VHH binders against Glutamate 5-kinase (proB). Designs and how they scored, part 6

Target 1, 356 residues: Glutamate 5-kinase (proB), of Aquifex aeolicus (o67209)
Amino acid sequence: MRIVFKIGSNLLETDEGDIDLSFLSKLAEGIKKLHSFGDKVLIVSSGAVLSGAKKLGIKEKPKDLTLKQALASVGQSYLMHLYDTIFSNYGLKVGQVLLTKDVFSKEKEERFKNAKSTLEKLLELGVVPVINENDAVAVEELVFGDNDFLAVYVSFMVNADLLVIFSSAGGLKDDKDRIIPVVEDIEKVFKYVRGTGTSFGTGGMRSKLEATRLATTLNIPVIITSKEENILDLRNLKTKGTLFKPSKRKLRNALKVIATLEEPKGIIVVDRGAQEALKAGKSLLPAGVVSVQGNFKRGDVVSIQNEEGLIIGKGKVNFSSEEIEKIKGLKTSEVRKLLNTTKDEVIHRDNMVIFL

## First folded at step 25 (VHH)

Design j2 (from k2 with Y32H)
Fold by OpenDDE, last read:
Order: sequence, then structure tokens, then C-alpha cells
Structure j2 (fold): chain B 356 residues (1-356), chain A 123 residues (1-123)
Amino acid sequence: as target 1 above (356 residues)
Amino acid sequence: QVQLVESGGGVVQPGRSLRLSCAASGFTFDDHAMGWYRQAPGKQRELVASISGSGGSTNYADSVKGRFTISRDNSKNTMYLQMNSLKPEDTAVYYCARGVYARYAGYTYYDYWGQGTQVTVSS
């Protein structure tokens, strides 16, 4: 079993402002046990900038990119020192892998392959990879919005069997502040974090759910739990937190690539009928298209949005943005006549990922 | 802890201007897109304007295009909304929100919100 642990910066910090060495020790001990079962474990860490600031005694928040990058450099070094020191006490070896967003781009496939190869080799060697964003060199366009997504991308990269996100919340809570133990359909629980009705969640949980949505779409189960979790129990998907089951739709590898590595070049807004059709596994037809955003060509990947503004899917288009503008809302016969085409669908089901 | 604090709201007559401010703390400000939402009585909360982390890109709702301008000063961890030519229909609670770009889906979702500031446009 391959397991990815995502550890947020808040979890690495104690109330006193120090690194939580107790938690790291617990993590190491747990990982050692997992290793005894032949499991492979990767850690997605965070908190480099903060750690750097602390190390250097800088109290003020960095206001410029260069300082931030420098702090990340210092902080990452310090974090790795702690990981190495603590994990060594349990006979574990760690390796550092720093990634930027561009590593997960189809246009830079070589970078993805290289990173994957490195992680695989580390795992082969029995090393625990510690992954973090390469903040020291990252610019705005290369920065992940949250390491929750980095964890999902890493999970995808190494074909993880389980993603575990540690949270101070301990799990997803319902409107009565009760942890939901199992989520079969993640769309049904977004109401607890999107502020619908009287239900609201923390910003951190929203981000976690967004990442989780992608992970489950990729057929990766996700557990959101607290630092108090029994790590060994996670092997059996037993948790004190929330288990998010993977989507029942099994994605082909090609579609996983579309889902993760291809940044959409536009958005197609679809009507309610089309949304239901897509959910039922049908192709997107011109008749169901309400509007188009962006400039893209045939074969490009675009996002699918419903009328409420929710992204519900992603896929390769058979028509350009200009063409779609012309054929939106039209029947198949009209489309064929207008564009002199044999294609009936804007996005074929075989080239589509549905997140619902 | 992420904090967003709005200010600058008030009561104004139609055609007048207001400038809202949002003071952000507890996160790396320039790493995040930011946005302004508003919620009118009996209506759903809607995105009014958004701005990228660097400030290089902005978007506006159709209803406010040409009248509202979103901007940010990353050195001050502050976002602004200049509202000109205000109309009664602009009356709402305005919320500052932190955005997160979901690259895989090509959209920005918002995960943290301020408490809001009331803007009332009335004769």
C-alpha cells in the first residue's frame, strides 16, 4: 500500500510556536510500523517560510518575493533537519523533493517523469520522501494554491492507494459540529463548507474538500483526520476522522492525465439538462451549451461549468471556441449544416472527466 | 490564523462613490487571488470583482463593469474596491474573500471571508 501523508504548517507548529516534535515522532513511529507491512509512505510537508522566519528570528511577515524565497530556503533546510533527526531515531531515512506547479504540466512531461522517477527510486530504496513546494524558486505562476493540492498531485504521481490529510479540525464536520465518519458522495457534503444555509466550514476545510474532490475523482480514497489518529489504523481505512470514498467512476489513465496535468484553456457553461446528461455518462452536445469562455482550439482541454458556476467536469473539445459560439444551443442537424462536420458532440464522453 | 477585515462601507446617495478596503493577515497575501463578494437582501452572495495575486489580472461582474475597480497593495496586505456611480441596486453587504486557484479545473474558489461591510445606496 502506498500512502501519502499531508501535513499542514499549523500541525507542525506547537502552541508555543515551536515545531511539534512530538507529532513528528509519532509520525515516524507510525511509518516504521507501516514499513513493516511493506507499505510505502510519502510525506507532503509545508511551513518552510514560517520555519525560516523563526530560524532567523524574523518577526515581520515577508513583504517581498525575494525575502519570502530566502526564508523558504532556510526554513526548508531546517525542516529537513528535523525530519532527518527525528526519523533517524526510528531507523528511517528521508529524502527531500521540492516541486513546483510546472512539474505537473502536460507541456513539461519530462519534469513530471523525472520527479516521478525520483520518488519511485526513493521508495525503492526504503526512503520516506518528504515533498514540499519549491518556494525558494517559485514565482506566482508556479505556486500551488495550497499544499493540499500538491498532496493530491503527488498521490496521482505515485499511484497512491490512500491520501491522508491531517487537520486540526479532525475531520469534516456537519452542521451540528459532528465529524462525518464516511462520505460516499463528496458533492453532498460541500454544503458544510460553502456557506449554504446555516452550514459553514472553515476556509481550511474548504480547501481540503476541493483537493479531496479531485483525489476521489482520481479514484484515490482520502482520509481527513487529526494528529491524534492511530496511523496504523489508516492502513485499514479506519479513522477517527472522515473517510472519503473514491468515485465509483473508474477513470482511465488517459483521463487522469486530463484531470490533473492539463490546465483548461477555457470554460464551457452547460444547462441543467446537459449537466444531468453528463452525470449520466453522456457526451456534451451543442444543444446543451449555454456559453463559452476563453480562446481555445479543437483538441484543447476545457472545464465544464454549470449555470450555478460550479465546475462539474473537464474534457477535450471537438470544436474551437469560435465554433462553439456558433453552434451553442443548436440541434445536431443544424450543427452539421453550419460547420460541415461529422462531429455531433462538443466533448465526447470518452474524453471527459466528470467531477460530480 | 487567516483574517480578513473590511472597511469603508456606509450610506451614500446614488451617483456617489465609496472605496472599500480589506486588510488581510495570517497568510501570504500575494500568493492568493482576492475577491469582493456582495450579498443583497433576499439574494445570494455574488462575486463582484476578483484580482490575481500579483494584481495583473482583474475580473468584474457585468453589473459593475466600468463602475467598480478592484486593486491591491501587496506591500500593505490590502485589497481595495473603488465603487463609482453607485446605484441603489448596489446596496449589499460586501465581503472580502481569499481566493485559491485550482489549476486542474482552471478556476479560483474562495475559502476565507471577512465579516463584511454594509454599503447602502439610497436617496
Scores: ipSAE 0.639, ipTM 0.835, lowest interface PAE 0.8, mean pLDDT 92
Fold by OpenDDE, last read:
Structure j2 (fold): chain B 356 residues (1-356), chain A 123 residues (1-123)
Amino acid sequence: as target 1 above (356 residues)
Amino acid sequence: QVQLVESGGGVVQPGRSLRLSCAASGFTFDDHAMGWYRQAPGKQRELVASISGSGGSTNYADSVKGRFTISRDNSKNTMYLQMNSLKPEDTAVYYCARGVYARYAGYTYYDYWGQGTQVTVSS
């Protein structure tokens, strides 16, 4: 099995504000055992900026981008030192791979291939890759939850059999604060993180669910669990946390590429009827389009959003943003007349990924 | 702790205006896109308007375009919704929401919500 471990920044800290070396040791021990079974493990780490701040004794939260970048540099070095030191005690070797969003672009295929090749080679060498965002050179501000998606994208890149997200929450909790052991349909559990007010940790779990939704759509099972998890049990998808089963719908490789490597250039908002149709595997018709955001041309990839503001899919459009603005809500006969076109679909089902 | 507190709701006649405010605390306000949702009686919650962290980009539902304006003052950690030419159909509980831009996925989702403020438009 190929397993990706996502380690959040909060998990690397103790209550006293120190790095949790005990957890790292546990990880190392677990990974060593997994290796004995022939499993390959990758780690997606976090907390470079925070670690850097701690290392330098900076207590104030950095606001300046340059400072954040500098702290990320220092912190990443420190984190890797800890990984290397602790893992070495268990006879494990680690390698650093820093990634940015541009690595996951269809337009820059070479970068993707190179990164993948590097990770594959590390795995061949019996090395545990430790992946993190290259915050030191990032132009865009880091937003909470970014590494959750990074973990999904890495999982996609290496064809992982399992993504494990470690969380202080220990799993997805229902309205009674009970951990949900198994989720078959992730859309049914968003209610537990939607509209929950300003509860602490809600945002973090939402981020994890958003990422998990993508992963399961990509047919990758996801486990969200705590530091107390028995790592060896994960081989059998046994967890004290929450198992998210992969989508029953097998996604074609071409659509996986659309889902991960294509940057959306706009948003199409669809009505409830269209949402249901899309979920049933149908194409998006003009009649189901409520609104359009962005400026894009025919053939571009856009996000599909429902009226609740939820992104429910992604696909290649047959019409430009301007054209869609004109034909939204219209029947096929009206569209043909207005645009003098033979195309009936805004997005054809063969060029669309639905996350529902 | 993340907090979002809405204010400015009330009862107004059709054609009148209201201005909603959302006071945010517990996070770096300008790092996040923000949005306004509303939920009418018997209907699902819907996104009404959104604004980027810098305030440079805004989006509106078609039903409110030309009538509503979303804005923010990052120095005050406050977001606003100016609602003009109000209609009975605008009657709903309005919610402030914090947005998160998923850098890799290329879209914004919302992770925190306020308690809401009631807006009633009736003759």
Scores: ipSAE 0.760, ipTM 0.879, lowest interface PAE 0.6, mean pLDDT 92
Fold by ESMFold2, last read:
Structure j2 (fold): chain B 356 residues (1-356), chain A 123 residues (1-123)
Amino acid sequence: as target 1 above (356 residues)
Amino acid sequence: QVQLVESGGGVVQPGRSLRLSCAASGFTFDDHAMGWYRQAPGKQRELVASISGSGGSTNYADSVKGRFTISRDNSKNTMYLQMNSLKPEDTAVYYCARGVYARYAGYTYYDYWGQGTQVTVSS
């Protein structure tokens, strides 16, 4: 089986603020055992900026993007030295892979294919790829962020059987600070991280749940757990943390591409009735459309949002943004007369991904 | 690690102005969109204004368009909300929030929040 481990910057530190070499050793030992079962393992790792700051004796967080990029350059070298040194003690080989977000774009599918082929070859050679964002050249205003989404995209790219996210929280906690062992419906647990009403947001767990929702929609199970985990148990989906089961909806590969690689060109807001119909597997009809945002053409991918602001799906539209403005709220017969068309769905169910 | 500290709230008469500030630390400020939320007693927290990481794009709730202006100074890691022509309906706790862009879905969600600053508009 193929397992992707995601390791964040905060997890790489001990309580004293040093790089946690003991955890890296535990992980290496566990991966050696997983390899003996024929499993393939990839690591998505953060920590280049942190490692660079420690190497240069810089105590404060970088204030600007240029300094952050410079620290990432210094730290990536040091971080890979630590991975290589520690993993070599367990007979493991590592390979550095640095990615930018354009690798995960439908418009540049050749780059996706090349990155995929490189990762596949590394796995064939028995190498553990260690993947990070290329922070030294990342100039986009909003990059991958905490690498949780990078881990999901990598998991999709290599058809991972499991994504494991290590977190200092040890798993998703309920309102009494207890770890929830299994989540079958991720929508029902967003309340623990959403920050709606008078409650405060929970920071990094909100981002982990957003990434997890995408992964489980892609039919990839996710485990969020702590450093205390037994690495070998994970191949059997046994965890001290939280197991997020994959969506019961099995997606065709074309829909997985829509969900991940196709950035939406706009947003269609739908009413509650339409939301329920979409959850039941029906197409989006004009009657359920509340509003349209953005400028897009027939065949473009858009996001579907409910009136509460939650993105609930994505799909290819049969009509342009201008056409949808004219037909929203109308019956099928009115649509066919107004637009002189045989199509009456805004988004057909076969071209739609629902995250709910 | 992430800190957002609001200031500038207070009690003012209708028609007057206030300027809120949010000092940010513990992350690379330029990488993140930012937002101002407010919560009136017994109401849901609502997004009032948002601003992109560069400051080049802004968005406002309909109830405050033309009266409120969001801005940021990335050299000082600070976001601002200039609130003009204040109305009693603007009375709320105002929160600074850090945005995260979900590229796959084309939208921003907010993951960290300040403690809030009270704004009271009364005669």
Scores: ipSAE 0.434, ipTM 0.707, lowest interface PAE 2.5, mean pLDDT 85

Design j2 (from k2 with Y32H)
Fold by ESMFold2, look of step 25:
Structure j2 (fold): chain B 356 residues (1-356), chain A 123 residues (1-123)
Amino acid sequence: as target 1 above (356 residues)
Amino acid sequence: QVQLVESGGGVVQPGRSLRLSCAASGFTFDDHAMGWYRQAPGKQRELVASISGSGGSTNYADSVKGRFTISRDNSKNTMYLQMNSLKPEDTAVYYCARGVYARYAGYTYYDYWGQGTQVTVSS
């Protein structure tokens, strides 16, 4: 099986603020065992800034972008040296891969294909790719949220069978501060991370859950767990953390591209009835539309948002933003008269992906 | 580790002004939209104002338009909320929140929150 491990900056750090070499060694030992079963492993790692600060003897975290970029430049080299040195003790070979965020754009499809080919070749050669964003020059509009989304995009790119996100939280916790062992319907657990009402969100777990629902929508299971995990157990989806099961909806490739590589041009807010209909596989009708945000044309990809503010899907619209403003809330017969069209749906189910 | 520290709250009379500050650290501040939320007793936390990473785009709740101004100084990793013509209805705990733009979904969600600073408008 093909497994992506994501390691964030905070998890790579010991309680004393040093780079956690013991965890890297534990991970390398686990990966060696996974390789003996024929598994292939990739690592999405952060920590370049941390590594740079350590190498230069800078004890305070960077306060400005220019210093952070300089530390990332120094630290990426040092971080890869640490991976290479430690992994070599277990007979593992690593290969550095630095990606810019624009690799994951429909407009730059050739860059996506080239990155994919490189990763596939590295795996064929028995190498463990260690992937990070190129922070030294990263100024683009994307935010990966401590590489959680980068890990999802990499998992999509290589058709991963499992994404494992290491987190100091150890998993998703319920309202009684207990780790939820298995999640089948991710909508039902967003309440623990939304930060609305009297429930204060759990720091970076919101970003991990956002990334996780994208991955599970792509039919990739996700485990969120801690350093204390038994690495070998993960291949059997056994975890001390939280297992997020993949969506039972098998997506066509075109919908996977819509879900990942196409940035939405706007947002359509839908009511609860429409949300339930969409979950049941129905198209989005004007009657279920509450509001429209953004300026978009027929055929553009938009996001679908519920009234609680959660993005629940994406799809290609049959009408422009202006047309939808005129027809929202109307019955199909009135839509056909008003716009002189035979199309019934704001978004047809065949051009829609649902994240729930 | 992401840290957001609010300051500048207090007790003021109606019609007066306050300036809230949010000192941010542990992340690339310029890459993140930021928001001010408030929560009055027994009510849900609500967005008061938001500002894009560059500072070029701002949004305000209808109840504060024309009275509140959000701003940021990216060289100091600090966000501000200038609160003029304060009303008793503005009484709440005010929270600084870090936005994350989810490119796949085309929206901003808030993933880290400060501890809050109390603003009380009364005579």
Scores: ipSAE 0.491, ipTM 0.739, lowest interface PAE 1.8, mean pLDDT 85
Fold by ESMFold2, last read:
Structure j2 (fold): chain B 356 residues (1-356), chain A 123 residues (1-123)
Amino acid sequence: as target 1 above (356 residues)
Amino acid sequence: QVQLVESGGGVVQPGRSLRLSCAASGFTFDDHAMGWYRQAPGKQRELVASISGSGGSTNYADSVKGRFTISRDNSKNTMYLQMNSLKPEDTAVYYCARGVYARYAGYTYYDYWGQGTQVTVSS
């Protein structure tokens, strides 16, 4: 099995704020056992900037890009030293891999292939890759934005069989503060993390659920659990946390690329009836369109959003944003007359990914 | 860990102004878009204004456009909402929210909220 572990900066620290060396040792011991079963393991780790700030005694967040990049350099060096030292005690070798967002872009597909080849070679050599965002050389205001998504993209890149996200929350909790052991339909649990109604979202769990939805759509199971987990049990999908089952809808590779590597050019908001039709495998028709956001052309990839604000899918449009504004809400016969066209679907089912 | 603390709410007469503040801590503030949500009695929470991490881009709900102004001071880890020409329908609990941009999904969602500050507009 190929297993990706995601570890956030908060999880690397004890309650007293020191680096949690006992957790790193537990992880290393578990990975050694996973290796004995022939499993391959990758780690996605965050916290370089925060760790650098703590090491240098800087209490304020960095105010400029140069300071942020310097802190990332200090913190990343320190974190990798700890990984290497502790993992060596268990006979494990680690390899640092720093990625930028352009690796995960359809427009720069060669960078994706090169990163993939590097990770594959490290796994062949029996190395545990430790992957983080390359904050020291990032030149854009927004880089990844969330390391949970980096873990999903790495999982896609290496065809992972399981993504494990360590969280202080220990799993997804229901309205009675109980950990939900298994989630089969992610649509049914988004209510516990939305910022609408009288129930408050669980903060960082909203981001984890967004990332989890993408991963399960890619047919990758996800476990969200705490550092009190038994690492070896995870290969059998046994957890004290929450298991998110992969989507039953198997995606061909072209749709996985649309879901991950193609940034949408806009958003189409659909009504509830259209949402149900899309879940049932039907194409998106103009009658189900409520509104259009953004400026896009025929053939562009857009996101599909429900009226509650949840992104429920992505797909290639048959019409431009301007054309959709003219035909939204109309029936197929009316569309054909207005646009003098034989096409009547806004997005054909064969060019659509549904996240639900 | 992440903390968002709203202040500046109160009771005012229609046509008056209020300025809300949101003090943020526990994260790198200028890496995140921020938003103001409100929830009126018996209604769903709605986004009323948002601002990019740098402050260079803002967005407003139609119901408040031209009356409300969102701003931020990244040196103070603080976001503001200037609310002018207040109406009774602006009565709500106002929440500060931290945004996360999922670049490959093309969507900003809000992952942390404050406890809220009450704004009441009545005669």
Scores: ipSAE 0.394, ipTM 0.682, lowest interface PAE 2.9, mean pLDDT 84
Fold by OpenDDE, last read:
Structure j2 (fold): chain B 356 residues (1-356), chain A 123 residues (1-123)
Amino acid sequence: as target 1 above (356 residues)
Amino acid sequence: QVQLVESGGGVVQPGRSLRLSCAASGFTFDDHAMGWYRQAPGKQRELVASISGSGGSTNYADSVKGRFTISRDNSKNTMYLQMNSLKPEDTAVYYCARGVYARYAGYTYYDYWGQGTQVTVSS
């Protein structure tokens, strides 16, 4: 079994602002046990910037990009020192892999392949890869975001059997503050984090759910749990937290690529009718399009959004953004006449991933 | 702690204008896209407008295009919604929301919401 552990920045820090070495030790011990069963484990870490700030005695939150990058560099080095030191106590070896978004681009397949190859080789060598965002060279706004999506993408890259996200919340909680043990349909539980003014609308859990939705769509089960979890139990998908079951729909590899490696060039907003149709496995028709955002060409991949602002899918368009603007809301017969086209679908089902 | 506080709601006649404000605290404001949602009675919550972290990019629902303007002042950690030519159909609770750009996924989702402010358009 291949297991990816995502460790957030908050989990690495103690109340006193120190790194939780006890938790790292627990992880190491658990991983050692997993290795004894022949399992392969990868760690997606976080908190490089924060760790760097701590190391340098900087108390103020850095606002400057260059400073953030520098702190990430220092912090990542420090984190790796801790991983290496602690894991060595358990006879484990660690390797560092820093990734950026561009590694997960269809246009740069070589980078993806190289990264994958490196991870595979590390696993072959019995090394625990420690993955983090390469914030030191990232051009994009370093949003202190949780590497939740990175964990999903890494899971995809290495064909993980399980993604485990550690959370201070211990799991997804319902409206009665009870941990939901099993989620079969993730869409049904988004209501617990969509609310206004509720303790449930914590940004952290929303991020985790967003990432989890992608993972389950990719047929990867996800566990969200706390530091108190018995790591060995995870091998049997037993958890004190929440198990998110993978989608019952097996996603074709081509669609997995669309879901992960294709950067959306725009957004198509669809109406409720279209949303239901898409859920039912139908293509997106012009009549169901409410609006279009962005500038994209035929063949580009775009995100599909509902009227509530929720991303519900991703797919390749048969029409440009300009064309879609002209044909939105129109019937097929009208579209054919207007664009002199034989194409009826804005996005064909075969080129579409639905996250619902 | 992340906080979003809406203000500026009220009762107005059709054709009138209203300006909503959202005061943000507890996070780096300019690092986040922001959005306005609204929920009318018996209807689902809908995204009305969104604005990028820098304020350089805005999006609107078709129903409000040309009438509503979303803006932000990053120096004040405040987002605004100028609502002109208000219609009865605009009656709803309006919510401020913090956006998070999922770098890898390539889209923005919203993770924090305010308590909302009531906007009523009636003759």
Scores: ipSAE 0.774, ipTM 0.886, lowest interface PAE 0.6, mean pLDDT 92

